# Ledger of designs, part 68: VH-VL binders against q0atu2

Target 1, 119 residues: q0atu2
Amino acid sequence: MLDKKARIRTSREYRNVFEKGKRLSGRFLIIYYVENALDNNRFGFITNKKIGMAVIRNRIKRQLRAIVREYQGQVKNKHDIVLVARAGIGKSSFEGMEKDYIAIMKKAGLFARNANKID
Short names: E, the ipSAE of ESMFold2; O, the ipSAE of OpenDDE; V2, 0.75 times the mean of E and O plus 0.25 times the DockQ between their complexes.

## First folded at step 3 (VH-VL)

Design kc11 (framework fv_ivicentamab_arm2)
Fold by ESMFold2-Fast, scan of step 3:
Structure kc11 (fold): chain C 119 residues (1-119), chain A 119 residues (1-119), chain B 110 residues (1-110)
Amino acid sequence: as target 1 above (119 residues)
Amino acid sequence: EVQLVESGGGLVQPGGSLRLSCAASGFTVSDNYMNWVRQAPGKGLEWVSIIYSGGSTDYASWAKGRFTISRDNSKNTLYLQMNSLRAEDTAVYYCAKDKYGSEFYFDYWGQGTLVTVSS
Amino acid sequence: AYDMTQSPSTLSASVGDRVTITCQASQSIDSWLAWYQQKPGKAPKLLIHKASSLESGVPSRFKGSGSGTEFTLTISSLQPDDFATYYCQQYDSYSGEAYTFGGGTKVEIK
C-alpha cells in the first residue's frame, strides 16, 4: 500500500494536476503530471464508470496501485501524478497495464537515471 | 499439470546462509507473481517475499536485507537466498503462485521444504 | 498494516457437526478475503475467494460469508477429511501487504 503522504487525496489537488500538468496517453492509461513543492511524489487514481461495474473498477484500481508501488523508487522526486484508466483497461492483463505504465513514465521523462530493470 | 517442488532446506547454524529452490511445471514463472510463505513448527502462515511478473521484488519488513527472491526464467525456477539466519527463521518454506497470475491470493503451493536454524 | 484475527484458535467437533469459524479484519477489506484449508504435513489448499466464492472441486458443505470487517467460514456437516487448520487471508491491499493471514483455527476431533 502507498503511504498516505504519497497519495493525492483532495479534489483541489486533483484539479491542480489537471489544470497545470502535462498529459500523456498510453494504450490503457493516461497520466497527468506536475512538479510539486514537497519532498516526495504523490499519486492519484481515477477509474470511472466507462470501465465497467464496481467489481472491475476496484480490481483495476487495486492493480494500478500495486504497479505504482512496485516502481515508486524509480520515479523522479517532487511530482504529483494522476493515473486515469481508459475504457479498454478492463480487457488488459496485469502485465499489459504494467508495460503501459513503464512506457508512458519513460516517455514523460519521469523515471530517474538508472531506473531501468532488465530481467 | 501445475506443480511446484521446493528443495534446498536443511539444518543451518545461526548466522549461516541457505538457498531454496522451487521448480515449476505446467506454467511459466515469469508470467506470474511468485511468493515465498513460511510456517514455523506448530504456528501460522507468514508471507516472506514476492517477485512480480515484471521482475521487481518486495519483502516482509523482517526479511529485508537478509533474504533475496529471484528467478531463472530459462530453468522456470524460483529461488530464495537466505542470509544471516536466526533461530526464529526455523520454518517450512513454501513457494506459492498467485491466482490468475496476480490476484494476490494463492491457487497453487509447493509441498514445502524445512529449514532448521540451530546450533 | 492489516491485522487478521481468527476465532476460535482451536475447536473440538464431531463428524456431522456444524462448524463456524470467524475472521475479523482490523479495517474494511470489502469482500477481498480468501479461505485456506491445511491438513497435517500438507501445504494449504484454496477453498474460497472473494469471501463467498467456492473454488472448483470444493464440497458444497463449505460456505463463506461476510463483508467489511467480519467474515465467517461454515462447514454444514463435518466430515472426517475436514479435520484441519483453516486460515483466512485478506487481499484488499496491494503488493506484499495483501498476503496477511489470520492466526488459524484448528478443527480437531472431540
Scores: ipSAE 0.007, ipTM 0.552, lowest interface PAE 15.1, mean pLDDT 85

Design kc12 (framework fv_ivicentamab_arm2)
Fold by ESMFold2-Fast, scan of step 3:
Structure kc12 (fold): chain C 119 residues (1-119), chain A 119 residues (1-119), chain B 110 residues (1-110)
Amino acid sequence: as target 1 above (119 residues)
Amino acid sequence: EVQLVESGGGLVQPGGSLRLSCAASGFTVSDNYMNWVRQAPGKGLEWVSIIYSGGSTDYASWAKGRFTISRDNSKNTLYLQMNSLRAEDTAVYYCAKDYYGSEWYFDYWGQGTLVTVSS
Amino acid sequence: AYDMTQSPSTLSASVGDRVTITCQASQSIDSWLAWYQQKPGKAPKLLIHKASSLESGVPSRFKGSGSGTEFTLTISSLQPDDFATYYCQQYDSYSGEAYTFGGGTKVEIK
């Protein structure tokens, strides 16, 4: 579970990311991202009917939240990021989604590179 | 202090199998990216495989289909299952820890275990 | 595929000498390069990451420099403890080529 302040909550906030943000496509994921004026990152998740049945969409959404939570410490501060699952994600494994997330976040320049070791 | 101790190396004939172990202490393997790196006698270092903190794995192209990296979180131990071994797989095999997972360099290494593939 | 070329493969030096080792990448890796020291029969030890960031506990006589495709490790005044083989490693990629090592430079007693 992501903390409440780390979630994009309103249609207006999603709209801001889509309209002002940059877009990058991976194999299973599309991200939209924009720098925010807050002191923290916020994430949004979109799974649509093209992916498959509700049970599949709900599993994918849970797995994507778990992946984002796992890699939270690597993400550059002050960004709003929306993950949109592509139709093909329904046939992916957890590991496929994780690898795609890492690759696309690195390409976006959103993964933090730290000089010091963190806890 | 951080320690990595490899074991399981030995002499095996071409086509044989070996399973290497790496016992970790001073940190949790499931919170880190863990790697296997090998070094043939008198030669340089060569990356073999990674297991990410989330559990996904990746391999050098020549290792795919023959080698399997895994971990046992309850034992805080990393493994490398090696099948269909070839003479050119003769090397000291090291387990190595990535720096926190935000950068992909190796901050700690084990002492290594020698694998000899010979008829 | 990234190629990492290290030179020289072997150099002979005396205590107190200034030693320079070069590492060349086949394409730009920005500053995503680490240096390791390996003594005979021992595992490699991290010295420097991000081309120039010295690890805690590593003597200040070690210095890394460079960016893009050419990188240098310098030991300003060689000590007996420094006779070892040194490796560079790129980490610019998150793919199956995430790690590529140079061929190594052996620093031996003259």
Scores: ipSAE 0.008, ipTM 0.619, lowest interface PAE 9.3, mean pLDDT 85

Design kc13 (framework fv_ivicentamab_arm2)
Fold by ESMFold2-Fast, scan of step 3:
Structure kc13 (fold): chain C 119 residues (1-119), chain A 119 residues (1-119), chain B 110 residues (1-110)
Amino acid sequence: as target 1 above (119 residues)
Amino acid sequence: EVQLVESGGGLVQPGGSLRLSCAASGFTVSDNYMNWVRQAPGKGLEWVSIIYSGGSTDYASWAKGRFTISRDNSKNTLYLQMNSLRAEDTAVYYCAKDYYGSEYYFDYWGQGTLVTVSS
Amino acid sequence: AYDMTQSPSTLSASVGDRVTITCQASQSIDSWLAWYQQKPGKAPKLLIHKASSLESGVPSRFKGSGSGTEFTLTISSLQPDDFATYYCQQYDSYSGEAYTFGGGTKVEIK
């Protein structure tokens, strides 16, 4: 589950990630990421007009949030991460987006190697 | 405490179908990446398919269109549906657990179930 | 795509011998390599991950080494329980597309 504290909300916070962060491109996604001084990770989502109409952009954004939520326990602590949807993502399946997210997060070194679930 | 127990193997004719099961205990399959790996008699290990924690799937190129990996969360069980079987598919099939979906090495394996494709 | 070349394919040895198995990756995989042991009629068992990290319960006579493209598994003093087939597997954390196993090395009694 993504709660309010796990979301990047302000233009200033997005700008900080773009200006100071590292950039990595996948097939359907680009991520920008930087360490933060908080106790948790925060995620931002950008779907520009080149992807398609609002109904398509809103579907993509909703599906990306679901993917991020599913894998949140595997992400290294204390990062701000912005996902930018590339042109063509509207023609991708949910599975295609999930696979691209996994690949890009691993390549960035953002997935924790010894993360365990504690009840 | 972690156990994986495969079943469903047997003798089947070329062109036939077979469904393998892998019953998991001591952990939750939907929280992990789960794999099928096979081994032909006297040969090495060959990866078949993966189901990611989020439910997306991937297959070896030779398995696409013929094999389907799935899971039943209520039974904590992994499945492999095998269609259009060929003599070359004769092998012991193992289910294997990925270490927390980030490392891609297999920390636990089942005992395997033998599939023989012969007339 | 990664190719994993394992050598030798078969090795004959006696109890007490030092055994070395080599695994070569077609491109650098840093240290993202695991070693498995498989006894006849049984499933593979994880021995080593991250090239050199010994799994709990695995005897200290097993040692993994290497990085980049060349890796070795060494058994310093072969025991009767060590007669098995050994496999390397790459899991480059930056790929994520497929698992790749070496062809295996069968360690037989001389």
Scores: ipSAE 0.007, ipTM 0.609, lowest interface PAE 10.2, mean pLDDT 84

Design kc14 (framework fv_ivicentamab_arm2)
Fold by ESMFold2-Fast, scan of step 3:
Structure kc14 (fold): chain C 119 residues (1-119), chain A 119 residues (1-119), chain B 110 residues (1-110)
Amino acid sequence: as target 1 above (119 residues)
Amino acid sequence: EVQLVESGGGLVQPGGSLRLSCAASGFTVSDNYMNWVRQAPGKGLEWVSIIYSGGSTDYASWAKGRFTISRDNSKNTLYLQMNSLRAEDTAVYYCAKDYYGSDFYFDYWGQGTLVTVSS
Amino acid sequence: AYDMTQSPSTLSASVGDRVTITCQASQSIDSWLAWYQQKPGKAPKLLIHKASSLESGVPSRFKGSGSGTEFTLTISSLQPDDFATYYCQQYDSYSGEAYTFGGGTKVEIK
């Protein structure tokens, strides 16, 4: 889905975002985010056991990656962003997760206009 | 240049239905958050509905179940399907484009189309 | 959803006057507030975003200020083109997905 350069890959990189980043909580999502020294954005995803069984966690992680990919052109460059799913996310719809992602990213000031998308 | 042109307003009886259109030029509706905002004669502005770039929608509480926002990407046109219309729905309906960046506001508005619900 | 209260509802002024319009949010919206101008029979026009950022092409006599719950729009020297109704609008992403407008302030000729 997201290519390797757009993913946070190591535990050290995740810890850096948690320790140095800002935190915003939405209804179903928490984001941690920090500006990086790279030329691109990187995303990380965390779904813990409080969400539910592995099949539910895997579905949610897949859906969150799809949402992030859909909106990646609207994210301001040079950020490491970690999405942490809250316990209640297992009861949300795809639309609920998408709306929460949009709201929290706008609140963080991380969104920019995508002017040239072609359907 | 960015332009939004609404159409489809008119006189309708209580309980009736109307579909409003908003033809966009100078940008792509599927790349943007699109809104409907209404204004009753001599009254203030009231937000009605949004469609996000990814296709998810949201509504004012009083509009849920009666109004449906949608778009046709091939025609670059936004729609508002209004059912079970009431006298209180009488208003000029504006199509408005949202802005995504760190500043989240309506940067462009259409001219509006008048909907009159009267017996 | 946040309640947005604008005052005054109507204001009478003369060309050259300093006009002040206030917008109060029922809870903090940080700086996520826009101001619009609406002339009779026309669509609203964006004047200011993020409480104080003036839009391109908007005269410098318009100034927005404030943060949190109290916001002000000031027109330092009212011109004939400024007789209009002004609306504030919150766009805080945590207001329940709803954009809420103030009730409007009509600036009319004295």
Scores: ipSAE 0.007, ipTM 0.598, lowest interface PAE 10.9, mean pLDDT 84

Design kc15 (framework fv_ivicentamab_arm2)
Fold by ESMFold2-Fast, scan of step 3:
Structure kc15 (fold): chain C 119 residues (1-119), chain A 119 residues (1-119), chain B 110 residues (1-110)
Amino acid sequence: as target 1 above (119 residues)
Amino acid sequence: EVQLVESGGGLVQPGGSLRLSCAASGFTVSDNYMNWVRQAPGKGLEWVSIIYSGGSTDYASWAKGRFTISRDNSKNTLYLQMNSLRAEDTAVYYCAKDYYGDEFYFDYWGQGTLVTVSS
Amino acid sequence: AYDMTQSPSTLSASVGDRVTITCQASQSIDSWLAWYQQKPGKAPKLLIHKASSLESGVPSRFKGSGSGTEFTLTISSLQPDDFATYYCQQYDSYSGEAYTFGGGTKVEIK
């Protein structure tokens, strides 16, 4: 699970990302992102009813949080990032969502080098 | 110093199998995106497969179902299991590492290992 | 299918010549393109990333340019060490395949 301080919590914080942020769309995901004034990254997740029933939406949210947690060390610090699941995501595999996330984050220029992982 | 050393190539008959190895030093394979790229004699470079840091994999369309990319984190080694080999699979096989950062090109390559498929 | 078309396939040149190699993508890849140099019997070596960013230790006579669908590698004054095969490679993750290479350009002595 993501640390609570790494989560976007309030409607005002989500609104700020949508109003001031940049948008990039992938196959199953859309991201909105903006630099913040904090010491850390924060992530938000939106799964609307177009995706399917609550069981599917809850699975998607859990899997997206796991993906974000796995790759959080590669994300440039001081950003608020909102992931919006597209309608088709319900038919995606975990691997498909992971690949789409990586592709979007690379294209957005949000992945940062980690010197501790390279020698 | 980053180094990649491939091994396991050789002569095999059509329909046979081979497992290639790529021993890595100077970085951790599980923290990086690792690839196999091949080159038939006198021909160009052709991407074969990738394993992402999270463990998900992807393949060139012609490689799906026949080739399997994997890694052993304890040995810091990348593998390519090749089954149902055909004459057109004859090539030098390179392992290659993605640059860990904002731009994901191949920053390091191994020396390559020759696979010859013939009767 | 996503294609990278490289031209010419073979180029004959003399030391001191200006050499130009072109790479075309079937759809826009922004600037997500690398150039590699390969000498006979050796692994490819990275020359340029993000279309125009020269790698450390690569001579300044090598220059990459372009964006979108058309890219160029230029060698302003060919040296003996530059006779090799050159490949472009896209790394725009939205292209279908994770990576695709151009067909290569062999730069031969005239």
Scores: ipSAE 0.007, ipTM 0.599, lowest interface PAE 10.7, mean pLDDT 85

Design kc16 (framework fv_ivicentamab_arm2; at its last look DockQ between E and O 0.04; V2 from the best seeds 0.00; counts 0 for: pae E 11.9 > 2, placed apart)
Fold by ESMFold2-Fast, scan of step 3:
Structure kc16 (fold): chain C 119 residues (1-119), chain A 119 residues (1-119), chain B 110 residues (1-110)
Amino acid sequence: as target 1 above (119 residues)
Amino acid sequence: EVQLVESGGGLVQPGGSLRLSCAASGFTVSDNYMNWVRQAPGKGLEWVSIIYSGGSTDYASWAKGRFTISRDNSKNTLYLQMNSLRAEDTAVYYCAKDYYGWEFYFDYWGQGTLVTVSS
Amino acid sequence: AYDMTQSPSTLSASVGDRVTITCQASQSIDSWLAWYQQKPGKAPKLLIHKASSLESGVPSRFKGSGSGTEFTLTISSLQPDDFATYYCQQYDSYSGEAYTFGGGTKVEIK
């Protein structure tokens, strides 16, 4: 589980990311992302009914939160990032979701190379 | 201090199996991308397999179906299970840690363990 | 698919010489290239990342340069400790393809 301060929690905050953010599509995921004025990252997760029944959507949300938590140290600070699960994600493996997340985040420049040395 | 110590190498006959271990100290394997890289006698470096921090794995095309990378987080140890071994698998096998955990180049290597596949 | 070609495969040099090793990528990898040094019976050691960034503790006589498809490792004044095999590695891709190594260049005493 992600810390509360690392979660996007309100409809207004989600709307801000969708309206002002950049978009990048992967195989199973779409991300929307925008720089924030905080000193930390915040993540949001969207699963819609096209993915499947509530039990599948809830599983996907838990797996995505676990993936985001695992890789949060690699993410450039000061961003609001919303992960939207694509319809086909319900048939993917955890491995497929994890690899797609890494690829998308690196392509977006959000997994900054050599970020650990820049201070 | 970061240290990686491989073990489990030895002489096996073609078609045999062998399991290599890599004991890590000074860091946590589950927080890092961990790799196996091999080097045949007098030859260059060849990447074998990776386990990502979240637990997903990838393999060189020639290794798929024969080799399995895994880890035991409680023992802070990386493994490579090698099945259906061939003479061309003869090599020193190194475990290697990605730079700062995920940069796709290596900051630390083990000393290597020799695997000889011969009759 | 990334092909990484190193030249020469072997070079003979004397202490104090300037040595150059070339690494060619089959397609542009921007600056996503690392150089390693390997001594006989030992594991490789990282020297340079992002084509030209020296690792802490690596002597200043080692210089990496280049971008795109052509990269060079230069040792400006070869020391006895520098006789070793050198490997380049691209890491432009975001998968196992990131770990493509050059064939190696053995720097041996003349």
Scores: ipSAE 0.013, ipTM 0.677, lowest interface PAE 7.9, mean pLDDT 88
Fold by ESMFold2, look of step 4:
Structure kc16 (fold): chain C 119 residues (1-119), chain A 119 residues (1-119), chain B 110 residues (1-110)
Amino acid sequence: as target 1 above (119 residues)
Amino acid sequence: EVQLVESGGGLVQPGGSLRLSCAASGFTVSDNYMNWVRQAPGKGLEWVSIIYSGGSTDYASWAKGRFTISRDNSKNTLYLQMNSLRAEDTAVYYCAKDYYGWEFYFDYWGQGTLVTVSS
Amino acid sequence: AYDMTQSPSTLSASVGDRVTITCQASQSIDSWLAWYQQKPGKAPKLLIHKASSLESGVPSRFKGSGSGTEFTLTISSLQPDDFATYYCQQYDSYSGEAYTFGGGTKVEIK
């Protein structure tokens, strides 16, 4: 679970990431990311109704938060990062989302060169 | 040692159906992104479809609605169901594995199976 | 979707020649481009990924370069094993279609 200070919460914060940040796409995810002026990373998560019913969307958000938590110690600090679930992610496995997240974060240069899971 | 073996090609009349198989060894199909790519006689390569490790799928616009990519994880096998076949679908069909990680090129290919659609 | 224009469509060369094949993207794809080699009746084989990164086991006479919209594959000294068709492929865009291949360049014996 991500704590409250590691969450993007306001529409202004989300808008800043979308307008000023870079965008990269994977198989199941899109990330938007931008440097922030804080001493920590913040994460936001977006799912839409194309993914499925609320139960499915809530499962996807929970899984993405778990993935982000597992790797947050390896994320380059001082970034706001928004994860957008692509249409069709509802048919993906946890492992598929995890591999996609690792791939995107490596491509973005946001992981250390060895982005293994952490406990 | 990665190996991909396609089968199920043959001669079919326009409007007919055919199911292609790709038996994989040396890796787990459900852990990877798997693709179909085709090549008409004397022509170039054309991407057909992808199944992500989580089970979500994408298709080239011309294949959507007629072709269905799927897999059987217990048999470690990829499939392409082709319906409403047309003469323009005549091609060698390859299965191809995406590179695992953040780059999305095809690192392994099968030898292909020929589909001929002739009136 | 991105269009990939590959030139020339055919190229005649002799063993020992330096061969240059070009691939142009209709929009910038940064460096997200692969090169494949295909011999008649055979499956394509990966040569280069990320525009310039040589795949393991591929001879060092193959060199990829470029970024943005213009890319080249160069064979510094053509060998008999290199007579084949070469394809570029973009893997940057997810707008509608995941991948686009160039039309191919057939390298044949003079």
Scores: ipSAE 0.007, ipTM 0.557, lowest interface PAE 11.9, mean pLDDT 84
Fold by OpenDDE, look of step 4:
Structure kc16 (fold): chain C 119 residues (1-119), chain A 119 residues (1-119), chain B 110 residues (1-110)
Amino acid sequence: as target 1 above (119 residues)
Amino acid sequence: EVQLVESGGGLVQPGGSLRLSCAASGFTVSDNYMNWVRQAPGKGLEWVSIIYSGGSTDYASWAKGRFTISRDNSKNTLYLQMNSLRAEDTAVYYCAKDYYGWEFYFDYWGQGTLVTVSS
Amino acid sequence: AYDMTQSPSTLSASVGDRVTITCQASQSIDSWLAWYQQKPGKAPKLLIHKASSLESGVPSRFKGSGSGTEFTLTISSLQPDDFATYYCQQYDSYSGEAYTFGGGTKVEIK
């Protein structure tokens, strides 16, 4: 999993991102992102009951954490980023989630244009 | 009541420029995802550009470099700057509001403004 | 962009007929599909979103169904006000084309 320092953990931290950050929507994900005053990025994850049962929500959350962990080295520094899973994500493939994440992060300017999957 | 009113269309020569406007009422442009969609005479609908509530923009692949979407928050107005116009750009141009940016469909449309590119 | 194949391109029917329009996506879009109605000289009007959710004020004779790659719009009993062109639409965050429309289906009087 992500290091503790790389995680958004408190309600206050989440509210700060939602209130002050920018929002972009993808096929399966909504991201909220804002600059922070730290030397590292922090990530938060939100799933709701519209996605499905708790077991499905937990699976989706694990998959999103895996994606974020894989690409965290390519994300521009000093950002708090919250990933909100959309209702349709429960029927998506892992590869679909990954592709959507990359696309939306590029759109946000948080990835370099040449960002891609690292084999 | 939500209203979208496009203006600025007209006749322009190939290579010319034109700026379209979309005056919105009943909602705040800067709080929503706003789009331009065009329709050539007797043809189908074609997405042109989007400006997200956060201010980020995106374009159809064919529109990149020639079209620029923007907004004036003080006027609650959306714009489309079109440069290097071609005959194939002849179309009715609609401004369309996205549903809250969480669902990717257009809940409100303007009446459209006709752009004719001809020598 | 995900290809959206809409069929048929033209459909001739009479008042009272059952009409079916199909939309096929090149890849699964779950239920992220909308249907629009457009009459000559007018802007498109939203009919259905999320594949099957009827927009407020739309007659119940309109029905959307399907998921994944196959979608249908059905008019159970065609009315004079229904002669128009219909479009399906999906969102694509992958190809640089945020929104993609089907080619349209013109429903005309037989």
Scores: ipSAE 0.011, ipTM 0.654, lowest interface PAE 9.5, mean pLDDT 89
ESMFold2 (binder alone), look of step 4: mean pLDDT 89; pTM 0.911

Design kc17 (framework fv_ivicentamab_arm2)
Fold by ESMFold2-Fast, scan of step 3:
Structure kc17 (fold): chain C 119 residues (1-119), chain A 119 residues (1-119), chain B 110 residues (1-110)
Amino acid sequence: as target 1 above (119 residues)
Amino acid sequence: EVQLVESGGGLVQPGGSLRLSCAASGFTVSDNYMNWVRQAPGKGLEWVSIIYSGGSTDYASWAKGRFTISRDNSKNTLYLQMNSLRAEDTAVYYCAKDYYSSEFYFDYWGQGTLVTVSS
Amino acid sequence: AYDMTQSPSTLSASVGDRVTITCQASQSIDSWLAWYQQKPGKAPKLLIHKASSLESGVPSRFKGSGSGTEFTLTISSLQPDDFATYYCQQYDSYSGEAYTFGGGTKVEIK
């Protein structure tokens, strides 16, 4: 699981990212991201009902959290990042989601060149 | 002091199988994207396969179903299992590390191991 | 998949010459391009990433430029150690392949 302090918790915090952040779209994911004034990164996850039933949405959220955790140490510090699942993500493999996440984070310039994956 | 050392190449008959190894030192394979890239004698470079730090894999279209990339984290070693080998698979096979895990270009390469597919 | 075309395939040059190698992508790859140098019997060595960013320890005579579909590698004053084969590699997302290499350009002594 993601650490509690690495999670976006409130509607106000999500709204701030959407209102002031930049947006990048991938094949299965959209990210919204903005620099924060904290010592750490925070992540939010949104799976709309267009994705599918609750069991599918919960699987997608779990897989996205696992992907984010896996690459957490590679993300440049001081960012709030919200991942929004696009329609069609329910047909994607875990590998497809991982690849898309990496591609969009690289495109956003959010991956640190010298960062290692955190244990 | 990053090093990649390939082994397992040799002469094999068409239709045969071969497993290549890439022993890594100075970094952890599971923290990085690892690739196989090949080069036929006198020809250019051709990407074969990738294993992402999270364990997901991708392949060149011609390699799918015949080649399998894997790793053994306890041995810090990358593998390429090659089945149904053809004369066209004759090449030097290089193990290559993605720059700081996930930039999709290669900062370190092994010295290569020659695979010759011939009767 | 992306088609990466290098030209020329071979060029002859003398020490001190300005050498230019071109790499063309069949569709836009933004700046997601790397250049490698390969000497006979050796593995490739990374020279440049993101079209123009020199790797640490690479001499300043090497310069990468371009974006979109046309890229160049220039060696402003060729040295003896520069006789090698050079490859471009795209690493844009959604290319179909994770990586695609150009055919290579062999820089040899005149």
Scores: ipSAE 0.007, ipTM 0.608, lowest interface PAE 9.9, mean pLDDT 85

